VH-VL binders against q9fz32. Designs and how they scored, part 28

Target 1, 221 residues: q9fz32
Amino acid sequence: MALYCRDTLIIIFQKLTVADLARASCVCKVWNSVATEDDLVVSAFTAPWRIKELVGRPASVSFWRDNGIWKFAISHRICRGDSVTSLAVKYAVQVMDIKRLNNMMSDHGIYSRDRLLIPISNPEILANTTCYVELDKYAKREVAVLYLEGAPKREQPVPGTNQQSNLSADGKRRLIESLRRSMQVDDGTALYYLAIAEGDPRSALSEFSADLRWERQAGLN
Key: E = the ipSAE of ESMFold2; O = the ipSAE of OpenDDE; V2 = 0.75 times the mean of E and O plus 0.25 times the DockQ between their complexes.

## First folded at step 12 (VH-VL; framework fv_ogalvibart)

Design u5 (at its last look DockQ between E and O 0.06; V2 from the best seeds 0.00; counts 0 for: pae O 10.0 > 2, placed apart)
Fold by ESMFold2, look of step 12:
Structure u5 (fold): chain C 221 residues (1-221), chain A 124 residues (1-124), chain B 107 residues (1-107)
Amino acid sequence: as target 1 above (221 residues)
Amino acid sequence: QVQLVESGGGVVQPGRSLRLSCAASGFTFSDYDMHWVRQAPGKGLEWVAVIWYDGSDKYYADSVTGRFTISRDNSKNTLYLQMNSLRAEDTAVYYCARELGYSSDYYEGYMDVWGQGTLVTVSS
Amino acid sequence: DIQMTQSPSTLSASVGDRVTITCRASQSIRSWLAWFQQKPGKAPKLLIYKASSLESGVPSRFSGSGSGTEFTLTISSLQPDDFATYYCQQYDSYPLTFGQGTKVEIK
């Protein structure tokens, strides 16, 4: 019937919200195929905010299911003299929303990074702009970011890539805690294996497992 | 065991100054934002101030802005409240409280541990 | 500033009663609301965080609900240990603010 024709479905679906597109994707295989097409999904995601272009691809399909304003943020380059208070005033946002968006505490604070995410207080700032889909490792979510000064030169965004070897001091503390729990050892032992593994937690676990097997085989308990 | 112990309360005359201390133990003090909350006799709770874990940011209630200063010394596991230009309406029990900022991978921000308080009385 | 209004201010109840305390915010605080219990001469004790999450060690007869501007603390069957003053507190934005308190007293 006409409800299974791809061209007809495209015309119908291009008018749908992200919520309605998600519902349509559950109806049947043909509807799922059309409702999950990149062009339609990106258009439904960006249309409410009149975004000109969305660059990059999220790792997760769940990114597309919610296009509320909190999915977007300004990526602010931290300069000398910046504070969360001064940035909250500058961007007319609440301090606590900066804190929540960026997971700010000792291992996720302003001094552990070169850029800070700023919530969008005025959605019209998004109109006719280019936003970039990025995984923010401190916020621990994929975000569509706006660069007011223009996007920096970069490699392709790589959501979920292990970049532990370039971690901040606070990021290293969290990694050491995770390894300590996983290996059931003290901080010093976890640090030793992380160091011989050049900051790679998977290699650190592998070295530990190998050393543990050696100790069992040698009868050292 | 997590513990907060306030000290430095007492009776002072209006216009004078007083410094409160809060000694923290049983947790890594430098990982947590800290608050002061006060309660006037027979009245409800009033938030006074917060200082972030590294001392970088401070926020105050309107009633104390410009007169009170929150500070911390992470090397001594101690939170402070410097109270200047004291008024009779500052008479209260002052509590320090720890903010749980991180429960899993996301910021939470609620006060989970309180001290027992120290009484400040401002009277002539 | 976000004003927090509790009702009632005082509540008389008997052991075994279901008790309901309401807290209203002057603007949306989403789910960033906590409930505290305070007994005379003691520091406040956290009961509920994020509107509905029960703190460890708090009896299951306590429950919280609501979002946006309207919130409720419920004690399903009042016990002798529950006669106290209860405060709601928003932590959506600075300055943090408490409700004026609800005193639950023996009828």
Scores: ipSAE 0.304, ipTM 0.694, lowest interface PAE 4.0, mean pLDDT 83
Fold by OpenDDE, look of step 12:
Structure u5 (fold): chain C 221 residues (1-221), chain A 124 residues (1-124), chain B 107 residues (1-107)
Amino acid sequence: as target 1 above (221 residues)
Amino acid sequence: QVQLVESGGGVVQPGRSLRLSCAASGFTFSDYDMHWVRQAPGKGLEWVAVIWYDGSDKYYADSVTGRFTISRDNSKNTLYLQMNSLRAEDTAVYYCARELGYSSDYYEGYMDVWGQGTLVTVSS
Amino acid sequence: DIQMTQSPSTLSASVGDRVTITCRASQSIRSWLAWFQQKPGKAPKLLIYKASSLESGVPSRFSGSGSGTEFTLTISSLQPDDFATYYCQQYDSYPLTFGQGTKVEIK
């Protein structure tokens, strides 16, 4: 009986990880209603990192399913003289990690960007900070962004405005192409996974991978 | 020019150890996952091990698990294979190979560059 | 482990012939397949990646096709330089595995 009391559930669920909340959400409707509460999910997401505040909400619920350090990045405004190498040194991260995060292979074009996302190597940097959930167009993913110099100036898309990233038709195409290549599937399949992932390419990949694993286990492949 | 050069091969007795090296040049070594692949005389290719670009993860073939250790020194642009408890069946030419991870913003994951190999002979 | 099976093991052909080598995977590897050429005493050379993509510098007479579990390497017109052993490799999952090889020899 106690497990059906909303208040009791909230108290219990406040101690759960995001993953556990996700599991709890599948138990029953009552649990689902509590486990999916925005404040609870946000709290569970931020708690391991001691983040003070998370601003904005992801477009995809799948964003919450993974609260690894790779969900976070530092926003670095590109300055003259910056290179991926110099930034790697500056932030004590690997060049390849920067490149991977930003979907870039070379320093070529770095200046065409306003910022680079820098992976976070030390989780302590997140403690007592404000992070902003953003869709980065270049990274093609939603990421919790840390601004070391303070709150993003107004010119940055306010996290939570469903700015349907008007990925230009070209951007969408590129995203689909990227997914297609990554998944090694046709456009239709890539679109399907992207759709179920609510536009999150990482989630799409994750779902795809999960399905593949399941298929293998089931002997269907 | 992108190049991989293996060294350290030779004749050893069973149970002995040998360390192979692969010197990389012509590219940013630290950006690439690296593999060892071997080929017994007159036989096919066998994957041996992989190490991530930063050394953060390693995988081995079952045949060498517990005996071989893959490592790298990115400061020296060198890949290593420590082979312990060598067996006759370990006799092979050992190749180091570079994995092309990302290209043009896409993950590729194939071995595009190979060394010429170094021969390891395990014989009594 | 994913087993890769090539066929045939040996293929005798003449210059100018169309040659087809098949590789079968024990489970789906999607398109994570590479083809290598190896000549005696030499390191393997990448020919095809992602099942059908031609590596830079490889002659256009080489082509790859297939997905899932069945793959083919085709040499449209065999040249003297093409007599070698060919290997397929899956890089879908670890451990990486190769086919047993196909030796293309002169008829």
Scores: ipSAE 0.005, ipTM 0.537, lowest interface PAE 10.0, mean pLDDT 87
ESMFold2 (binder alone), look of step 12: mean pLDDT 91; pTM 0.934

Design u6 (at its last look DockQ between E and O 0.37; V2 from the best seeds 0.00; counts 0 for: pae E 6.2 > 2)
Fold by OpenDDE, look of step 12:
Structure u6 (fold): chain C 221 residues (1-221), chain A 124 residues (1-124), chain B 107 residues (1-107)
Amino acid sequence: as target 1 above (221 residues)
Amino acid sequence: QVQLVESGGGVVQPGRSLRLSCAASGFTFRSYDMHWVRQAPGKGLEWVAVIWYDGYDKYYADSVTGRFTISRDNSKNTLYLQMNSLRAEDTAVYYCARELGYSSDYYEGYMDVWGQGTLVTVSS
Amino acid sequence: DIQMTQSPSTLSASVGDRVTITCRASQSIRSWLAWFQQKPGKAPKLLIYKASSLESGVPSRFSGSGSGTEFTLTISSLQPDDFATYYCQQYDSYPLTFGQGTKVEIK
């Protein structure tokens, strides 16, 4: 009976890792409702790193499931004389990690960018800091970004093109049915993933696939 | 078809120089990092050098640093290895290899395509 | 430099046998490990990348596992075509390094 009390669950879940919260979210609807609370998830995500504050929220829930050091990066503004090699030395990281993190390829040289994301080798650098959740266009991923020289100038959130696709009620139904079939889940689950994907079915499928992969890795299936 | 073809191997005396070439076809050469890997007769594989897609960043094994120079001509779809001050221990089959950098929105970074190799023999 | 150590150096097996080759890294390379097959007089062929991902066209009898410092290549049922030398390679950091190789020979 005690495990159904929301307050009790909150107290318990505050002590859980992100991974454990994810597992808890699969137990039942009540647990799901508590385990997915933004404050709990953020706290669980930041706690291992002793991060003071996390600003912003990821578009994908999968962001939270991987709370490894590689989810964090330093924002380095590119200056004259910078090279990947010099930055690797400066930040005591591997050249390859910089390359991977930033998806360095022929279309985007270092000088075509305003910044590089630098992987973090020492997790202590995150302690008592503010990190910003950002979607980096070059990295093509959401990352918790640490700014060493101060808070990023708030580029005004590009108002998410709420292309509220005015999908007719019928169109929405068809979309849900399609997702349900594709995911082999119930309507509620399909709706959930569609909602977190802000109505994008491709993103919804991607999120679902990511969750399945995580479940497999966690031995839950 | 994706193909790498090495050339320029041969027999040389110690202290001499040799230039290897690797001709690439069947893919967008300028988009890929390229490697040289060598294999001494009856021995294992040894990484030699890498040049990034833009030709700017280069890295070498310690064993060849200061003696070998990796370069590329993207207009010719060709990778090069200039080998100077050759030593007996440089005797090997030299392979060029393509690094698969970006695939399916993720950076991969593994060698997926290899040439057939060219033999370099350094002997007095 | 990251040292890669393979074991065993030589393995004698029969067709149909389960074969396991291990590779140990001197430090963590996360999952940045590849396995190659090489036959005499031929170039290495990629089998596995990212420790466990099967390269396209490679038979499903090949599998890779591991992370960090210990990795394993498994051939579930050895075929005549599988007698070759196998190499692990880390591509976590420069310089890239290979294991010394494991020769799989017929018993």
Scores: ipSAE 0.417, ipTM 0.761, lowest interface PAE 1.4, mean pLDDT 89
Fold by ESMFold2, look of step 12:
Structure u6 (fold): chain C 221 residues (1-221), chain A 124 residues (1-124), chain B 107 residues (1-107)
Amino acid sequence: as target 1 above (221 residues)
Amino acid sequence: QVQLVESGGGVVQPGRSLRLSCAASGFTFRSYDMHWVRQAPGKGLEWVAVIWYDGYDKYYADSVTGRFTISRDNSKNTLYLQMNSLRAEDTAVYYCARELGYSSDYYEGYMDVWGQGTLVTVSS
Amino acid sequence: DIQMTQSPSTLSASVGDRVTITCRASQSIRSWLAWFQQKPGKAPKLLIYKASSLESGVPSRFSGSGSGTEFTLTISSLQPDDFATYYCQQYDSYPLTFGQGTKVEIK
């Protein structure tokens, strides 16, 4: 009965695709417990693309059920002079795929948005990168985003040094924007948790989740 | 309820220009991308052009690029096609069509509502 | 540009027959395919979107299948109202392109 031993299941499940993990999670309680472990799921999600790190958690478990290329996008900050046509040329992608990825159906042009999601034309761009799980309210989808130049940085001082990590101004802004989308809060709230976490986005998300649980418990009384 | 009505068709000599209009009613015109599609007599359908909801992004079939201009006036709920340097092969019924973004999770972009068409005849 | 080829060009059938029309794309269009019906002197009418999804108000005897480069429209039991010309259309990328049409007529 080795298929009920957690250590054996972990070894077996480490080799499975995201889709096969989803199937395994439906077999029994012990298989479900192993197949849904965060470390295992994130590893299965990121390994085919050789992503270095995935930051943030989706609200929906269905996010983990496939890791096709449409789960990923480049986050492009919209600048004066941008058009969907010029961005399609710049990133070597189809105009229709930009339209579909962003759910572009609005009274306002692209300048009503602060960023546009760009489809990944070359999956190799994902290798050795950090992607951020975000909910884009205009596209109405959860997506793992890649920031190219000016990407948000998570950097902590090396223990035992006096040097503090200095994020670029663009890097700080992007990190606040990503946390705002990940936590679904305003800029001030995202900045507060980032400040408490001393610039560490994982710690900021952890502190937010803890405060949210406390508020729910207090609200039940 | 939802309705598209084309107008401005007629007989014109080669090399001349003609402007088609499409009047939209029964829906929020400014929220939808709009198309022109044509059909030569006895022939199949040929996509001509699209203009996105904001009036800026426009795409054309190769057969009309540089000669036709799609435009819209969202305040008048009207779509236009300016056809310059007309040729005999441009003779067709011209339809306007609305593009539906059906999925709230993903914009799909298929044509769901069509007008009844207006005939353009290019002959000497 | 993506070329769409329909087969057959003309089809003779009787009421009650099962009718199958094939549409082939010159390159993968994934599932971005629509089917239209057109009667003489009338505008086209949408039947199927996303290769297999039935438009609201379209009779269930119509169905679509396929992905990639090969697609099929099926009418399970032909009715008098179904004698028309049928077009497939890809909307994967601009320029949008139609098949040349399949005329379904009375045998």
Scores: ipSAE 0.165, ipTM 0.654, lowest interface PAE 6.2, mean pLDDT 84
ESMFold2 (binder alone), look of step 12: mean pLDDT 91; pTM 0.935

## First folded at step 13 (VH-VL; framework fv_ogalvibart)

Design v1 (at its last look DockQ between E and O 0.02; V2 from the best seeds 0.00; counts 0 for: pae E 7.0 > 2, placed apart)
Fold by OpenDDE, look of step 13:
Structure v1 (fold): chain C 221 residues (1-221), chain A 124 residues (1-124), chain B 107 residues (1-107)
Amino acid sequence: as target 1 above (221 residues)
Amino acid sequence: QVQLVESGGGVVQPGRSLRLSCAASGFTFSDYDMHWVRQAPGKGLEWVAVIWYDGYDKYYADSVTGRFTISRDNSKNTLYLQMNSLRAEDTAVYYCARELGYPSDYYEGYMDVWGQGTLVTVSS
Amino acid sequence: DIQMTQSPSTLSASVGDRVTITCRASQSIRSWLAWFQQKPGKAPKLLIYKASSRESGVPSRFSGSGSGTEFTLTISSLQPDDFATYYCQQYDSYPYTFGQGTKVEIK
């Protein structure tokens, strides 16, 4: 009888992991109603990391299923002097982990971005912090983001805005140079693929590769 | 005042090594890409190498690739050029120059400030 | 590599003359072109960047124009201080490359 009392269930479920809550939600309607409560799920998600507050909610319920350290990242605004390597050193993480998290094709891709997500190596950094659930357009995933300098300023560019406009002339030049080297083409060709990819270097490389494959199949090369 | 001062030039025999330095002052050195450009006596300007502001990305002219190494120490505001396996054709005045770089939208990359140069003579 | 062809190699002119130097790139460099002035025994001095932007402190008699593959440096009225060698330079892509230079000498 006690297991059907909502208040009792809440007390018990407060001690459960996210995974256990998920299992509990499948037991019966009553358990489901309690185990799926937003406050319980959030608490179960944040508790292992001693996170003070989680702002925002994921669009996908699958977000809660995995609460590993890789679910979290530091938001780093790119500044002068920053490189993927320098950031790796600064945050004591591997260059490859940064690149993987952000789906970077090259180190020079940093110049086309306003921010990078930095993987977290030390979970203690999450203690007593506020994390923000965000869908990162580059990572193509929902991430709990830690801002070390405080709350994100509302003016974060909407993911859909053509970021081509925000690159400095030098940044654009460097990006083109990076693509040129990666594609082993001239600047004009690199620019062409960048343009059709709407300024996304990864997409540009993908398109280029597709064209090369097509040309090979067609016997044009 | 913004200033670049090259040093380390001199007379050296072919096959030997020499290290040039460029001391920067009057600006935030770590915000700029740094270049080496050389000029053979009575000839035009030849780009040699660049190192980006972060010190990680480097590019070289084909004529010096594998022999020269560009580096920098931002803590000392100093640019370096290690020249190995020197040849007679490396004889030139070597200039260091700064280039404005990322990330400001208002900045455009070009070499705006040059040092006075240091002479390197490679002769038997 | 992008080749920069500068013409003429030598130009004789008088004070007050209009002088034009041309630079041609082997491929489009858009507007990433600079012009430098060099006097004997001195370092190059930047005159123009981005094909047509005048560097601070450069007299108004100096002007740059062009885009793509063809560029020009114009001195509207040559002054005694302008006798020097001029170089164009592309900074569109590595390696950076210079023109051969144009020596402006007194007629």
Scores: ipSAE 0.037, ipTM 0.539, lowest interface PAE 4.9, mean pLDDT 87
Fold by ESMFold2, look of step 13:
Structure v1 (fold): chain C 221 residues (1-221), chain A 124 residues (1-124), chain B 107 residues (1-107)
Amino acid sequence: as target 1 above (221 residues)
Amino acid sequence: QVQLVESGGGVVQPGRSLRLSCAASGFTFSDYDMHWVRQAPGKGLEWVAVIWYDGYDKYYADSVTGRFTISRDNSKNTLYLQMNSLRAEDTAVYYCARELGYPSDYYEGYMDVWGQGTLVTVSS
Amino acid sequence: DIQMTQSPSTLSASVGDRVTITCRASQSIRSWLAWFQQKPGKAPKLLIYKASSRESGVPSRFSGSGSGTEFTLTISSLQPDDFATYYCQQYDSYPYTFGQGTKVEIK
């Protein structure tokens, strides 16, 4: 069925705005899984600005629900002689917009930080760029930042994930195939219900049946 | 004068719920982000959750996401932690702590004042 | 999540000793690191924030240094009041994470 087929939902959802993806995520467990999938969410978030790549992940899911221009900023390295006023002139923005974005009460005190967020006055500067999701401690906000001089180098994360499956690849394929037939869904949907059931196929069928019951009651079918 | 006092701890069976409170006094509560941090007996510190000063933004550790809910009532100067579906590994002393969150020209955000803690034991 | 690793896990020292505790982050946390002291039955107390800034009322024998991924807490001349467990904590990004702790005990 089209409403439960993950591949069909992916095609439909990849055309949605961030607001419409948020609405879709509230319908059922399958729709929630597809609507919150990372590459769909990132694509919807970045597409209006034609951003090439978004690096990093926000701590809050709500970050993705608003991709207005204020979610983005230039990260300016503060140099000798900089002032909020001189930066406002340099970037063709208002002093008050710099202060609001950076959670500032006055025009002074910028030298307590190494970098200052600058509002985007021309959104075209974002096109074909790489932006970085960062929590700015001074602004107390998560922002997608553009580094005009290139991003400061960060050390790579320590590698290592210790996960082990005692189910063979052939055994996993048979389990997924069995669930797919029982539920009459695609492989992606079967995997979703297996994941929420912690790998237990009976629990996966139970969760699927409960969602079907809810959808019939809600009039979605 | 600045004081944080946790309450609501106790012994609870696995799968049950418990609500912790943290009463704040001696400072402007609505200027501060509020945190919960826990410490299992004989173990180290584990950050649990934060709620920002205005009450709208919340963040959680992976170990509690979907089970715990942080909230605050700025009119009562009180922070809450609703803990559902409790597990044995949730057994810990739970501390509340403040971090300056209100707009400031000089960021000094760090957890500077902690409560005395309240013990939650999940057993039987 | 950013892993914080302290060393040593336990150390024995005498009054008057110079003590150094190290903390390593799994990725750069710039200077967003705090050090806490905790005594049995008590809440942690902040010693150092922003890697090297001493909190008000903390004795000058405590100092912090480092940036990026490597940090140290130094007690220049250990006093009887300093026998405690010490934690580093990154607050660069959520989830905030702590080191496993370093217990400083009497020799």
Scores: ipSAE 0.046, ipTM 0.572, lowest interface PAE 7.0, mean pLDDT 82
ESMFold2 (binder alone), look of step 13: mean pLDDT 92; pTM 0.940

